VH-VL binders against q9nrl2r1430to1533. Designs and how they scored, part 7

Target 1, 104 residues: q9nrl2r1430to1533
Amino acid sequence: GGVHELSAFEQLVVELVRHDDSWPFLKLVSKIQVPDYYDIIKKPIALNIIREKVNKCEYKLASEFIDDIELMFSNCFEYNPRNTSEAKAGTRLQAFFHIQAQKL

## First folded at step 4 (VH-VL)

Design m48
Fold by ESMFold2-Fast, scan of step 4:
Structure m48 (fold): chain C 104 residues (1-104), chain A 122 residues (1-122), chain B 107 residues (1-107)
Amino acid sequence: as target 1 above (104 residues)
Amino acid sequence: EVQLVQSGAEVKKPGESLKISCKGSGYSFTSHWIGWVRQMPGKGLEWMGIIYPGDSYTRYSPSFQGQVTISADKSISTAYLQWSSLKASDTAMYFCARHWSEYGGLYYMDVWGQGTLVTVSS
Amino acid sequence: EIVMTQSPATLSVSPGERATLSCRASQSVYSNLAWFQQKPGQAPRLLIYGASSRATGIPARFSGSGSGTEFTLTISSLQPEDFAVYYCQQYDRLPYTFGQGTKVDIK
């Protein structure tokens, strides 16, 4: 056998998942633990969903991929007050993403 | 009253397995993270890792990744710290602590268990 | 990972004196800094969170200040029960890290 090569989008998602500040973004927010989340956030998304979309070749343009990642951060800042650990993690991970995305 | 109650002291030999417990009461167990902290004899505090009991999501300090397993049983409001094979260097006091949480957020540790002393000697 | 450094390692003070403990982070942790007190044979006790917010039940003589990389815990009039080891901890990013501790001893 052989080793499969990752797409540029898959490689970037893997880097985001491995980042220390990825913990609020790895999977969708639980409706049971956070009942009002889905009343406020109308387009929920997380890194596991984005990775699945990459694997299914659903992104035709880099801009579509970037839009989904930015939506994820936008949701974080809309729901979580600025002084929360989630918002702070989101700020740092978004900065890391912007640096990496310029290489895309 | 919000409390974390840990299991009693353990005396083990190298190579043995061990699972210690931390039971929460007086709060919504599934809405807060539980962290584990090691304190070796005469030494300071070392953060080991965390679990969110509501969905069993775990994160480990790189120093403890692969060395221990953190788990939780939300039906009995109990978190666990487990070793498959103990070493003499695992001799320490182990504390569990609740991290204050708001909407799944991870904040400071506000409530601590009393500690479980684990002694591993040949 | 973020390295937390406390100074001094040991502080010798008399009852009624002011004690000042320092904690430095290797990179900015904003205000995501907690202080804990630990007495022999006991679990740590939260004193301060958010760099300056006093935890419930903590006496007014304890105060925290600082942001970014430089933090201070002050005990304005040290009581006999305050002789203990004090730890700072950053909770800004994983892994969360503690300072090595400052031991407050009687002079």
Scores: ipSAE 0.005, ipTM 0.578, lowest interface PAE 13.5, mean pLDDT 87

Design m49
Fold by ESMFold2-Fast, scan of step 21:
Structure m49 (fold): chain C 104 residues (1-104), chain A 121 residues (1-121), chain B 107 residues (1-107)
Amino acid sequence: as target 1 above (104 residues)
Amino acid sequence: EVQLVQSGAEVKKPGESLKISCKGSGYSFTNYWIGWVRQMPGKGLEWMGIIYPGDSKTRYSPSFQGQVTISADKSISTAYLQWSSLKASDTAMYFCARYDLGSSWHEFDYWGQGTLVTVSS
Amino acid sequence: EIVMTQSPATLSVSPGERATLSCRASQSVSSNLAWFQQKPGQAPRLLIYGASTRATGIPARFSGSGSGTEFTLTISSLQPEDFAVYYCQQYRDWPLTFGQGTKVDIK
């Protein structure tokens, strides 16, 4: 990725972090409070990790960045029943992401 | 930018009820645990319990289970610590703190300034 | 519950010297250990989390090490403003528990 592409990824991550529905995704799920999470979810990820990868230029293609964001949402829907506040927040944030990702 | 502001000092008599507050600002209140810590005069820090404001789930130290109630109102970004009946042994400084539990990326937590509670006859 | 034990209870160090503080857990806490500094009349301040990661704004002279049950906080070239009580806290298991503190007095 070039300088312009890195700026676009950083801007999108910042918009996701600032969104009202980002709260389930800001950092990794707590092992203390949700000990079975890591038995079920084998590829945990969160916005803080994705932002670090952007800053370290680890995404070579926009598709790799998009794949990590989609993994984050997929994990949310796999672990959390659909009627939970986490799943509802995930649904709204994912819709926002799909609109913003068109700018990439 | 992240700040926890606690309510002012209290002077109470044994048997009275009390509710003190901790207001968070500069961050997403529902995304972080808020814990309460007691420090008796001249003594060390004692962890009392914690709440996750997003779903109001609590965990208490066995020493404080049934002695206090921890609650939060996410609409005003405020956590509370409450006693139904105060004892002289409750005389202490009470701190609230924002906790990061197990995230290796998160670099720090924040403490309130403390609320001094004095219980005397 | 996991019991945290700190040693020594009090440590007297001349300015510019190294101070080493110990914290022991009654059972393994992995790397889920934090160090806090408390100056008289103030709220505690986070110094180290994850046993060895410095919090933002904490001077490089503070370093943490250890894993499992044995942990150390080292202050290289101690400064006058480092006069304080230092606490360790485990966040591996419920309830969270603090050590009893080590008071650092500057000779």
Scores: ipSAE 0.000, ipTM 0.533, lowest interface PAE 16.6, mean pLDDT 85

Design m5
Fold by ESMFold2-Fast, scan of step 21:
Structure m5 (fold): chain C 104 residues (1-104), chain A 121 residues (1-121), chain B 107 residues (1-107)
Amino acid sequence: as target 1 above (104 residues)
Amino acid sequence: EVQLVESGGGLVQPGGSLRLSCAASGFTFSDYWISWVRQAPGKGLVWVGEIKPDSSTINYAPSLKDKFTISRDNAKNTLYLQMNSLRAEDTAVYYCARHYKYGSWGYFDYWGQGTLVTVSS
Amino acid sequence: EIVMTQSPATLSVSPGERATLSCKASQSVDTNVAWYQQKPGQAPRALIYGASYRATGIPARFSGSGSGTEFTLTISSLQSEDFAVYYCQQYYSYPYTFGAGTKLELK
């Protein structure tokens, strides 16, 4: 991976952050609002952390970037039942991500 | 465009019950956590509790947990506060307030005008 | 519960002056602090969240700073409409708690 891949990651993270359904993913889940979250989810992640990793050039391959985004969605679906606002937002945002990720 | 309008306040006798409503408009109500916050006349703000968009999680201030029940009806864009066994110290203006779009933030970006509950003989 | 202590209780200042309001948490709240303005007979209005971010529509003269246990709201070049009560709030842990407020009044 090179500069072009990093630019693509930056563009995609910005598109995800700007998406209407990004609200469950912008920052790490609150321990005070969801106290059992960190008992269930072993590898928490959020868009702000992924964006920081992109800015620090920590992703060397597109697959590493994609894996972190997919981990974020996997955590959402593991913690949140399908009928929740979080799971519905995650489903729509993940579909958007899959379309955009075709360009990576 | 974002509006929250509380209603249902009034005078109630000690030991009585009252149900407050908060009608939302100008935003997608089902996407936001909403809190109830009260303010006794001439006093500061006291958080009562909050409810998740889908009602699967409701959190209360520990001192108020046994007094109040929060619920919502997303089809009607309305939040409720059921108050039972009211005492004089429950006299306050009750506000509903919207949480910032990400529910983990307890920052209240928009507030209703409040509805006054007076508990007195 | 986390206790939020605001000082001073009342601050007397003139238009054009700088006002500095303090808020102290009884334990660390990281940056999970918001500030609200309330005028008589009105609902609170959000000013600052995350200790330092201005809410939508809030003029640049309002700024927040701090982390951990010590927080400050600064109003540079006070305007006549800024005389109100200001509350800080922590949303780091349940229950969410507010300070008792600082009243800005005309000298």
Scores: ipSAE 0.000, ipTM 0.586, lowest interface PAE 14.5, mean pLDDT 86

Design m50
Fold by ESMFold2-Fast, scan of step 4:
Structure m50 (fold): chain C 104 residues (1-104), chain A 122 residues (1-122), chain B 107 residues (1-107)
Amino acid sequence: as target 1 above (104 residues)
Amino acid sequence: EVQLVQSGAEVKKPGESLKISCKGSGYSFTNYWIGWVRQMPGKGLEWMGIIYPGDSKTRYSPSFQGQVTISADKSISTAYLQWSSLKASDTAMYFCARPFYESGYTKYFDLWGQGTLVTVSS
Amino acid sequence: EIVMTQSPATLSVSPGERATLSCRASQSIDSYLAWFQQKPGQAPRLLIYGASTRATGIPARFSGSGSGTEFTLTISSLQPEDFAVYYCQQYGEYPYTFGQGTKVDIK
């Protein structure tokens, strides 16, 4: 990936961070607050980690960026039951992401 | 009115299978976790695991992973704890309980069933 | 796993007296501690959560304190209905664990 791809990734991650439904995804889940999370989720990730990877130019392809965002949503749905506030926020934010990702 | 009602006492032999039940009423069953706690005769409480009936997502204590199966039938607001092959060491009182749930994390148990006594002897 | 140790195993108290029960965690659990009361043949009843917050309907004579590894449940003026076994539970780290219990007996 190039500078233009990284700019698009930066814009998209900022849009996700600012979205009302981003609250479950802003930072890594705390082991202190959620002790069993890391027993269930083997590849934890959050928007702050993805944003850091974008800023360090670690995504070489748009597909790598998309895979990390999808992993974040997959982790949410794996850990949280469908009718929880976390899963509902994840469903809405994922739909928003899918629309925006078409522009990549 | 909000309550958990468990099935009656069981007397079984080693090697037999068993499935005990916990029926929730007076609240939205699919919106709360249900947990299972074991209490061996004269001993304290042991957390076994939990299930979310809305999508059947489960979490087990490492000590009970593979020893029991927790399931739920949301159409009849009932959770289950089951053994494929009972051992004498499974003799205990089994409680179902609803843990407080906040931000994807279960905490302390705030509602309890009356308990099901399981006796396993030859 | 975090081991919860309660003391004393048995506490003999007269009605109207103060009872003080201790619970110790093998490592820090901040304030992620609950206290339960259990009478023979009955399910446990939640008394305190978050180390010091009384559950709904629990009389003011029950109070909890402590943080980190040392916790206390106090019953300020023991009533006849308070003779029971009391358990502490940590929910600060997976797997959740309970203490072995303190039996409060009539003197």
Scores: ipSAE 0.005, ipTM 0.582, lowest interface PAE 12.7, mean pLDDT 87

Design m51
Fold by ESMFold2-Fast, scan of step 21:
Structure m51 (fold): chain C 104 residues (1-104), chain A 122 residues (1-122), chain B 107 residues (1-107)
Amino acid sequence: as target 1 above (104 residues)
Amino acid sequence: EVQLVQSGAEVKKPGESLKISCKGSGYSFTDYWIGWVRQMPGKGLEWMGIIYPGRSDTRYSPSFQGQVTISADKSISTAYLQWSSLKASDTAMYFCARKYRGSFYYSAFDIWGQGTLVTVSS
Amino acid sequence: EIVMTQSPATLSVSPGERATLSCRASQSVSSYLAWFQQKPGQAPRLLIYDASTRATGIPARFSGSGSGTEFTLTISSLQPEDFAVYYCQQYDNWPYTFGQGTKVDIK
């Protein structure tokens, strides 16, 4: 942990939100629009929740932050078939995240 | 109707303690951050700190760290700003404002209290 | 700390004319920028958030634009009630920071 790592987490979340491929990840999936999502995905998460956790200093280790981001991508690939726009966006955003996360 | 109502104006002497309040109504208090803003006479706005009452997490701006205490009592939907020992330089208007939790689309402070004028003089 | 710089410090405009206010960030704040209006003796009032989204109840004559480091607030046809001080505020990074304000005065 520490102040430096918290600043790095906030910067990284901002970069992810700014990315063109962030659209599937900005908010939790709507149960009204996608009613079977919560039957399949048991630990839902999104960038708005992760940013809130960063702002509340809930991540004590870089690994905890990375785990939540990876959970977000894992949920995307579990629910969405590989040929969907969501899965393609997730693949590109995850690659971008892996490059940026080298700074952590 | 969503509103934040602040306590009334205060006139104090240097060295005295003070606690002012900001009461939320018409919304779920624990779903919003409460921020505190200082405005010195004739000057602009400056952030002092924020608190998330739902988890008692508090963050201070560097200039105000150790100068004030921010707290909240969720049972009465009220946030507080407190000084242990006031200085003449604390003379200012103090505003509270709310910000929705976990919102990238609407992270702005949308509802503000009317302000509490604090005057500290000998 | 991100420094927000507003220009001009004072803008003199006649009723019915267009006012354009500028706000510059010392580093990118993406679109995480809000505009507030403050009248004497009153609390700040949110006008625009996410750089360009009008807050509930705000008249259409108010519009925001920009991203990154350069932002603009435009009031297309100034009404008597629009003479006030306007502040920009970034919420991209803590601590949140305000510009010093632009006072919109009657010409």
Scores: ipSAE 0.006, ipTM 0.556, lowest interface PAE 14.5, mean pLDDT 86

Design m52
Fold by ESMFold2-Fast, scan of step 21:
Structure m52 (fold): chain C 104 residues (1-104), chain A 121 residues (1-121), chain B 107 residues (1-107)
Amino acid sequence: as target 1 above (104 residues)
Amino acid sequence: EVQLVQSGAEVKKPGESLKISCKGSGYSFTDYWIGWVRQMPGKGLEWMGIIYPGDSDTRYSPSFQGQVTISADKSISTAYLQWSSLKASDTAMYFCARLRYYGKSWYFDYWGQGTLVTVSS
Amino acid sequence: EIVMTQSPATLSVSPGERATLSCRASQSVGSYLAWFQQKPGQAPRLLIYDASTRATGIPARFSGSGSGTEFTLTISSLQPEDFAVYYCQQYDHYPFTFGQGTKVDIK
């Protein structure tokens, strides 16, 4: 429910942000530096946006929160080849997220 | 020949709305991003956000998202910074600046003269 | 957010002497760093971009160097008009971040 569930979302987002592998996910990909990103990725998202949605109580269900985090990882793997530092960071952070999400 | 001219100083009370402007001339306005930078009295520079006037793509610093609105009217080559409800903590000099970009290099090359906003009760 | 740290906070130099200003980034910003000069009551003026490229109209006495996390602005023979506050700014990562400034004043 409500308050307890939002507290859990806040805690998890903070843990993700603090993780060493969060660097590709902290903010939206730059259109200036990566101009083709938004031609390929139709639903861009990042941890700063997800945290704002948590703060505004926009997630009614844990599944909605989990879906946004999974979208973030899906975007990473769609855009970045598997051998890139971005994709490797995403793989490790996603594994960490899956362990933490079991508590939700 | 490139010039950014900002609107004049404003004195406002907390809770009032405000919209300040930055007019570009001497270049193709729609082909360059315009950024907004805050400088609080006696402090350094803080980047607030940027807008690409050609398609109104806007990017905010996380610290300013939801606190201000950046917009542009390409028909009159003017960018805007707007507050729905001013706070005393918004007292600052506000600069607009043109962002030059090419590939991975993006830097502010021309600056407006600044607009002083004073918010006091 | 990348934190930009400038040192020293204040640098006292006599006219004609060399001034060296440092800027450090909390993580690598490549060469995507600019230097600005700001005089009292004026807008910032671009001096250097891409760590070492002088902007149009900027005198040769201003030079920038460095890459990654360590950057330097050098003024080889300080003129009276060079007494100002100098800011570094990274544009490798969003949000763009500025250093707190170094004030260059007369000894």
Scores: ipSAE 0.000, ipTM 0.537, lowest interface PAE 18.9, mean pLDDT 87

Design m53
Fold by ESMFold2-Fast, scan of step 21:
Structure m53 (fold): chain C 104 residues (1-104), chain A 121 residues (1-121), chain B 107 residues (1-107)
Amino acid sequence: as target 1 above (104 residues)
Amino acid sequence: QVQLQESGPGLVKPSQTLSLTCTVSGYSISSDYYWHWIRQHPGKGLEWIGSIYHSGSTDYNPSLKSLVTISADTSKNQFSLKLSSVTAADTAVYYCARWYDSGSKLYFDYWGQGTTVTVSS
Amino acid sequence: DIQMTQSPSSVSASVGDRVTITCKASQGISSWVAWYQQKPGKAPEPLIYAASSLQSGVPSRFSGSGSGTDFTLTISSLQPEDFATYYCQQYDSYPYTFGQGTKLEIK
């Protein structure tokens, strides 16, 4: 932990948010618009929640930050069939994340 | 520790049914992954035949149409391929394989060693 | 069915060379491509999944790139153990289809 790690987390989240494939991940899935989502996904998370956790210094270890990002992708692939635009966006964004995470 | 092993006759006559079995050890076929049959013709690439999930759900290559049947025997931890009305074009090395599908990780992670099947009279 | 076309069909290279193998899909398949290495008499082994993600245990000299219809497997510094046939596979939709293979021969 340290200021360098917190700055790196913020920069990485900003890069993820700016990515063309971030649209399924920007905010929590709406229960009204997708009623069965929360019956299937028990640990929902999104980039806005992760960014808030970074800003509040809630990540004590880089592994905790990485776990939350990976949980976000895992939820995407669990809920969305592989041939959906959501799953395809998730695959591309996760690959981008893995490259960027090497800098952590 | 996961291992797949194909078994069945190495020689089948034209018009008969090819029957192959894949025995899985170190992992239960009644779990989350799909189990597949893939073949390789001499001097050619790989051809996907079909898959089975523990629910009994199957998917088959349309090029093989109604000629292919894949089934599972969870009590023996085996899944099997039956290919009816075979011709010389069905001569190939036959592999069984597991499709790993967990999060972003999607690939055939475990393969059998392959079994050679020759279709001739 | 989605056709996967690999090029070249064979390539000869020296140890230390950078080698590039390409794979083209007949329609858009996003990033749903895996790459496999097959040595004579053996089953294929996975190298890359989701077009660019390196499989655990695979040397970092292997990398994948591409999206949509055009995909590339690169070996940055060829080693003697890399002589093998390489296959791409799409898993966007059934039936799963493979490229015809690229045989890599070390000079």
Scores: ipSAE 0.000, ipTM 0.543, lowest interface PAE 15.8, mean pLDDT 86

Design m54
Fold by ESMFold2-Fast, scan of step 21:
Formats: sequence, structure tokens, C-alpha cells
Structure m54 (fold): chain C 104 residues (1-104), chain A 122 residues (1-122), chain B 107 residues (1-107)
Amino acid sequence: as target 1 above (104 residues)
Amino acid sequence: QVQLQESGPGLVKPSQTLSLTCTVSGYSISSGYYWHWIRQHPGKGLEWIGSIYYSGDTDYNPSLKSLVTISADTSKNQFSLKLSSVTAADTAVYYCARGFYERSGYYGMDVWGQGTTVTVSS
Amino acid sequence: DIQMTQSPSSVSASVGDRVTITCKASQGISSWVAWYQQKPGKAPEPLIYAASSLQSGVPSRFSGSGSGTDFTLTISSLQPEDFATYYCQQYYSFPWTFGQGTKLEIK
């Protein structure tokens, strides 16, 4: 029988989702809980959206995938002050991503 | 082992359409990767012409405008280049290549054909 | 289009030398650079992908480094079979573009 293999992008997204520091990034920020977020962040994105794009084969180049992941981190650092739990999680997860992304 | 082989006419007259085919063995075109056409003018460097993604989507070098068409025939495991309205400037060695597969790694263009020489002359 | 500029255009070296070839992108391309070796009359052969990852089967004397705009290919101890033309390529954005090539010649 056929063996289904995860794409390199899907494998990386799964590893990001499983990381202890992924919690700020799993889903889009709630407009109810953080109403000013969407006034400040003009291109919101999260791991669930990126994973959906991977599953729909919307990334033709690794650069497009990397750009969306980097946008996610950029949004985190723009909205959250450096000493917040969100920014600290983002810093650690981004470092992990940069190491894993070298394999893409 | 994956192998790519270019085929097509070695001589094409100006204003005609250049048609080249790349035959792929050892891997199914529809299963992954970008499949590329690259050319090299005599004594010059490499120029990417365009590619077809395993889904069937195509991307072309804007410098070639609407002159280029790349297509795949998955039943024959081939992909092809058509370059219309050729001139002497299209004289080059033409290569096909496989590259940039997301499902097991992003390895650049890891398999190349041997190249086929095309001369555009009257 | 992203322009890739290699330096030097040619280099003369002796067996055993350390050789360095550089490649500069006209804009940031992260690590999305590949390096190829081409001998006269032959197709290019892949050496390095993702700026620093060695292609399977390529000797360990080849290494790549860099990120952003500045990239380097190094041959730590040149062998006779290494005399060839070397090309960098960005695969960050379409159209994919190559450097003009660096010809490595025997002194």
C-alpha cells in the first residue's frame, strides 16, 4: 500500500505546535479578549492558519512558508512588550524555528 | 535512482516554436517536486526558464513574457517546454531538473538531465 | 528580480589551497541559496543547499555559510577534480536567479 508522508512544511508546523512555547501562536488572537490587537496588527496569522495553507498546498516555495512564520513572530514582538510571557515564548520558539528551518 | 533525459530537435528555424521534452524515470512527476527548465547560452551562465509544480501549477521567468509554456503528461511521466517565436538569442543548451521537494526536504535542484543543444539558425 | 553577484569572476589556485567564493543577493533571501559545480560540457552538479547544507555524496571539503544577503562557498583543500565553474542560486522568490559564475583555474 501507499505510505503517506508529511511534507517538510507540515513536519515543521507539527513540531512548532508540539513545542512548549507554541501557546501564544496556536490560534488567532481573540478580538473579545484582546480588542485592540487588530487595530495594531494589520496582517494577523497563527499556526492553525499556516497549517491549513500547508494542507491546501498554498506554499509553492519555502520562502513563502518562512515569510508567514516570520510574520507570526513579528506580530508577536510588535504587540507584546519584550518582558511578557508571550514575547519570551516567541523568542524561544523563533530560535527553535530557525534551527529547524535550515533543513527546508 | 531518478534520471532525467531531454529530447527534441537540435536545430530550429527563427520564428518557429522550440519544443523540448524531459522524460523522468525512477520517480512520478505527480508525486512531488518542482520540475524545471534551465538554459545556458554559449559561454554564459545559467538562466531559469520556468517550472511546473507537481500539482500542475506553472511559473515562468517574466523576461520570456508570454513566449513560454510548460506542461506535464503524467501518463508518460514527462514534462515539456514550448518556446514560441524563437530567435538566434534562444541558441543554448537546455536542461531539465528536479528541485525543491517539500515532503522530505528542500534540497535545491538535486537531479539534472545531461542537457540538449539547440541552435536557432536559418 | 533578485540579482546574485559572485566574486571573484575567476580565481587561480593550486591543489591544497583554501578557496573562497562569495555571492551577494540584491535583497534579503534568508538562507535560500544553493551552490552548483559545472565542468565543461556537463550539467551543473549540486553541492550545497539552504546556504550551508551539504548535498549527499559531496566531499566534506566543501562548505557553505551566510544568511541574508552575503553567502560564501569554501573549498578547504583544493583537489584536481575541483577545477570548474561555480554558480550560486537563490530560490527565495520567482524568478529563480543564478550568479554569473566563478571560474576556478589551475595556477
Scores: ipSAE 0.000, ipTM 0.553, lowest interface PAE 16.4, mean pLDDT 85

Design m55
Fold by ESMFold2-Fast, scan of step 21:
Structure m55 (fold): chain C 104 residues (1-104), chain A 121 residues (1-121), chain B 107 residues (1-107)
Amino acid sequence: as target 1 above (104 residues)
Amino acid sequence: QVQLQESGPGLVKPSQTLSLTCTVSGYSISSGYYWHWIRQHPGKGLEWIGSIYHSGSTDYNPSLKSLVTISADTSKNQFSLKLSSVTAADTAVYYCARHLGYDKWSYFDYWGQGTTVTVSS
Amino acid sequence: DIQMTQSPSSVSASVGDRVTITCKASQDISRYVAWYQQKPGKAPEPLIYAASSLQSGVPSRFSGSGSGTDFTLTISSLQPEDFATYYCQQGYSTPYTFGQGTKLEIK
């Protein structure tokens, strides 16, 4: 593939995964390590799940893709207090996403 | 510290299939990027062979398409090249490389050291 | 296929010289050009991407310019370690193609 051959969704997810601040978002939060997470967060999602949905062509509209990314950030800010490294990483990555998403 | 390392036979007989493997360390193949094979003929320039994405999606140089298969084994963090019906013209140094393919990152940022393949009887 | 043509095929220079290598694409490829350095027996290493962006860790004496069909790699003050073969590459569309290379030799 060329630059024009990658889907916009594939390009955006790969850029998010590559970003230094992606570490809290790469995989679903461990229920063993963080037992109360799934009591608070009712719609868990992570970049690996979003990438799989992109690969399976499950997003029919850009808005559906954007909604899943925004859900991921919303979950981060709901669970993690604002002064945590997770919340700070989420804030920076979300700003980066908003710039990249202008291409959608 | 992303590293790529090619492995495979240094000598292949004409009409046989050349099989090479690239082992990736310091980065998971299933974490993105396209993974490429590029070769360099003796005293000549670089020729792109093809690429794979961890989903199994492949793209091949049209000049080689009928002869090339690229596959990935994400459990071993490897991807492989098979080039069928080789001739002396396939004698080259074979490199594996990584490429994002997004906007300004449409270039090969990490390469293996290369493996020399000679096609001879 | 997009053809990439480099000029010159070889250049002889001395340490401290300003060296310029050019690359011409057979069609408009915007800024999707990268430049690589290759030393004997080694893999190519990226120097420049997106026509003018310097790869992390590459000395500032290397610079790239151009857009459309004409691109230039410049070494502002040649150092002993810079004697190598240089390649341009288009990332605009598959198949990806490279220039034929420019060998930079000691005068």
Scores: ipSAE 0.000, ipTM 0.564, lowest interface PAE 15.4, mean pLDDT 85

Design m56
Fold by ESMFold2-Fast, scan of step 4:
Structure m56 (fold): chain C 104 residues (1-104), chain A 121 residues (1-121), chain B 107 residues (1-107)
Amino acid sequence: as target 1 above (104 residues)
Amino acid sequence: QVQLQESGPGLVKPSQTLSLTCTVSGYSITSDYAWHWIRQHPGKGLEWIGSISYSGRTDYNPSLKSLVTISADTSKNQFSLKLSSVTAADTAVYYCARYRGLYSSKWFDPWGQGTTVTVSS
Amino acid sequence: DIQMTQSPSSVSASVGDRVTITCKASQDISTYVAWYQQKPGKAPEPLIYAASTLQSGVPSRFSGSGSGTDFTLTISSLQPEDFATYYCQQYDSYPLTFGQGTKLEIK
């Protein structure tokens, strides 16, 4: 991961955070509100954690960054039925991510 | 309040590069928003060309991506479009516009008045 | 790319009429639709965003509705200044795409 790659990751995370469909992904799912989430999802992640990893220069390769974003979407689709507002938001945000990630 | 004004040559020869500039007054292009180019072919609908964000990130219509470059001149508060290898199909009215909102609501406001570009020999 | 299809392509109406224009997206775009009005020789002017939210300064006779794939723009009591071409636009995903336009003409 170079200086230019880290700048690109930061730009992309900011873009995702500002997207109208980011609301299910901004922070970790609440254990109190959704107690079975952590029984089903083995590797929880959210945009705030990914952004912190970018800021701490923890991604050495673009593939590692992409993998964490894809894990976030995979978790959404594993937990949430396809007809939920969360799954629909995830589908749209993932499509947006795929367009933006082509520039990485 | 905020005003956008397009400028550039009204006539371009086939195979050459079309260059247009949008001058923004009443707002700094580096403060917020995304700044867009949209065109309208004679008697037809609107086509989004691409954008540059306040942070300098560019996005292009995939159908035009290999031909389009959008850049900003922050000292002049301007952003510009270069469209390479033009043909008669690029004859259109070209608009610049601000895309309002930070992804919470999305529409174009304001628009420039538009500039007519004719591609002919 | 998301295709936006408007109907009708043109409509003839009289002052005072209720006019409805429809827009259909090729896939679910939630409420991520804007509507514009364009008069001959002028730039498009925004009317509505988020499918139903009226732009500041736009007369209350304009309204929008819909979600998913089907959207409508309604003018409740047509005025002389409303004769124009109307466009819908989706902003669910890039590239941004517009409908082909509906021309509103004097009957």
Scores: ipSAE 0.000, ipTM 0.534, lowest interface PAE 17.6, mean pLDDT 85

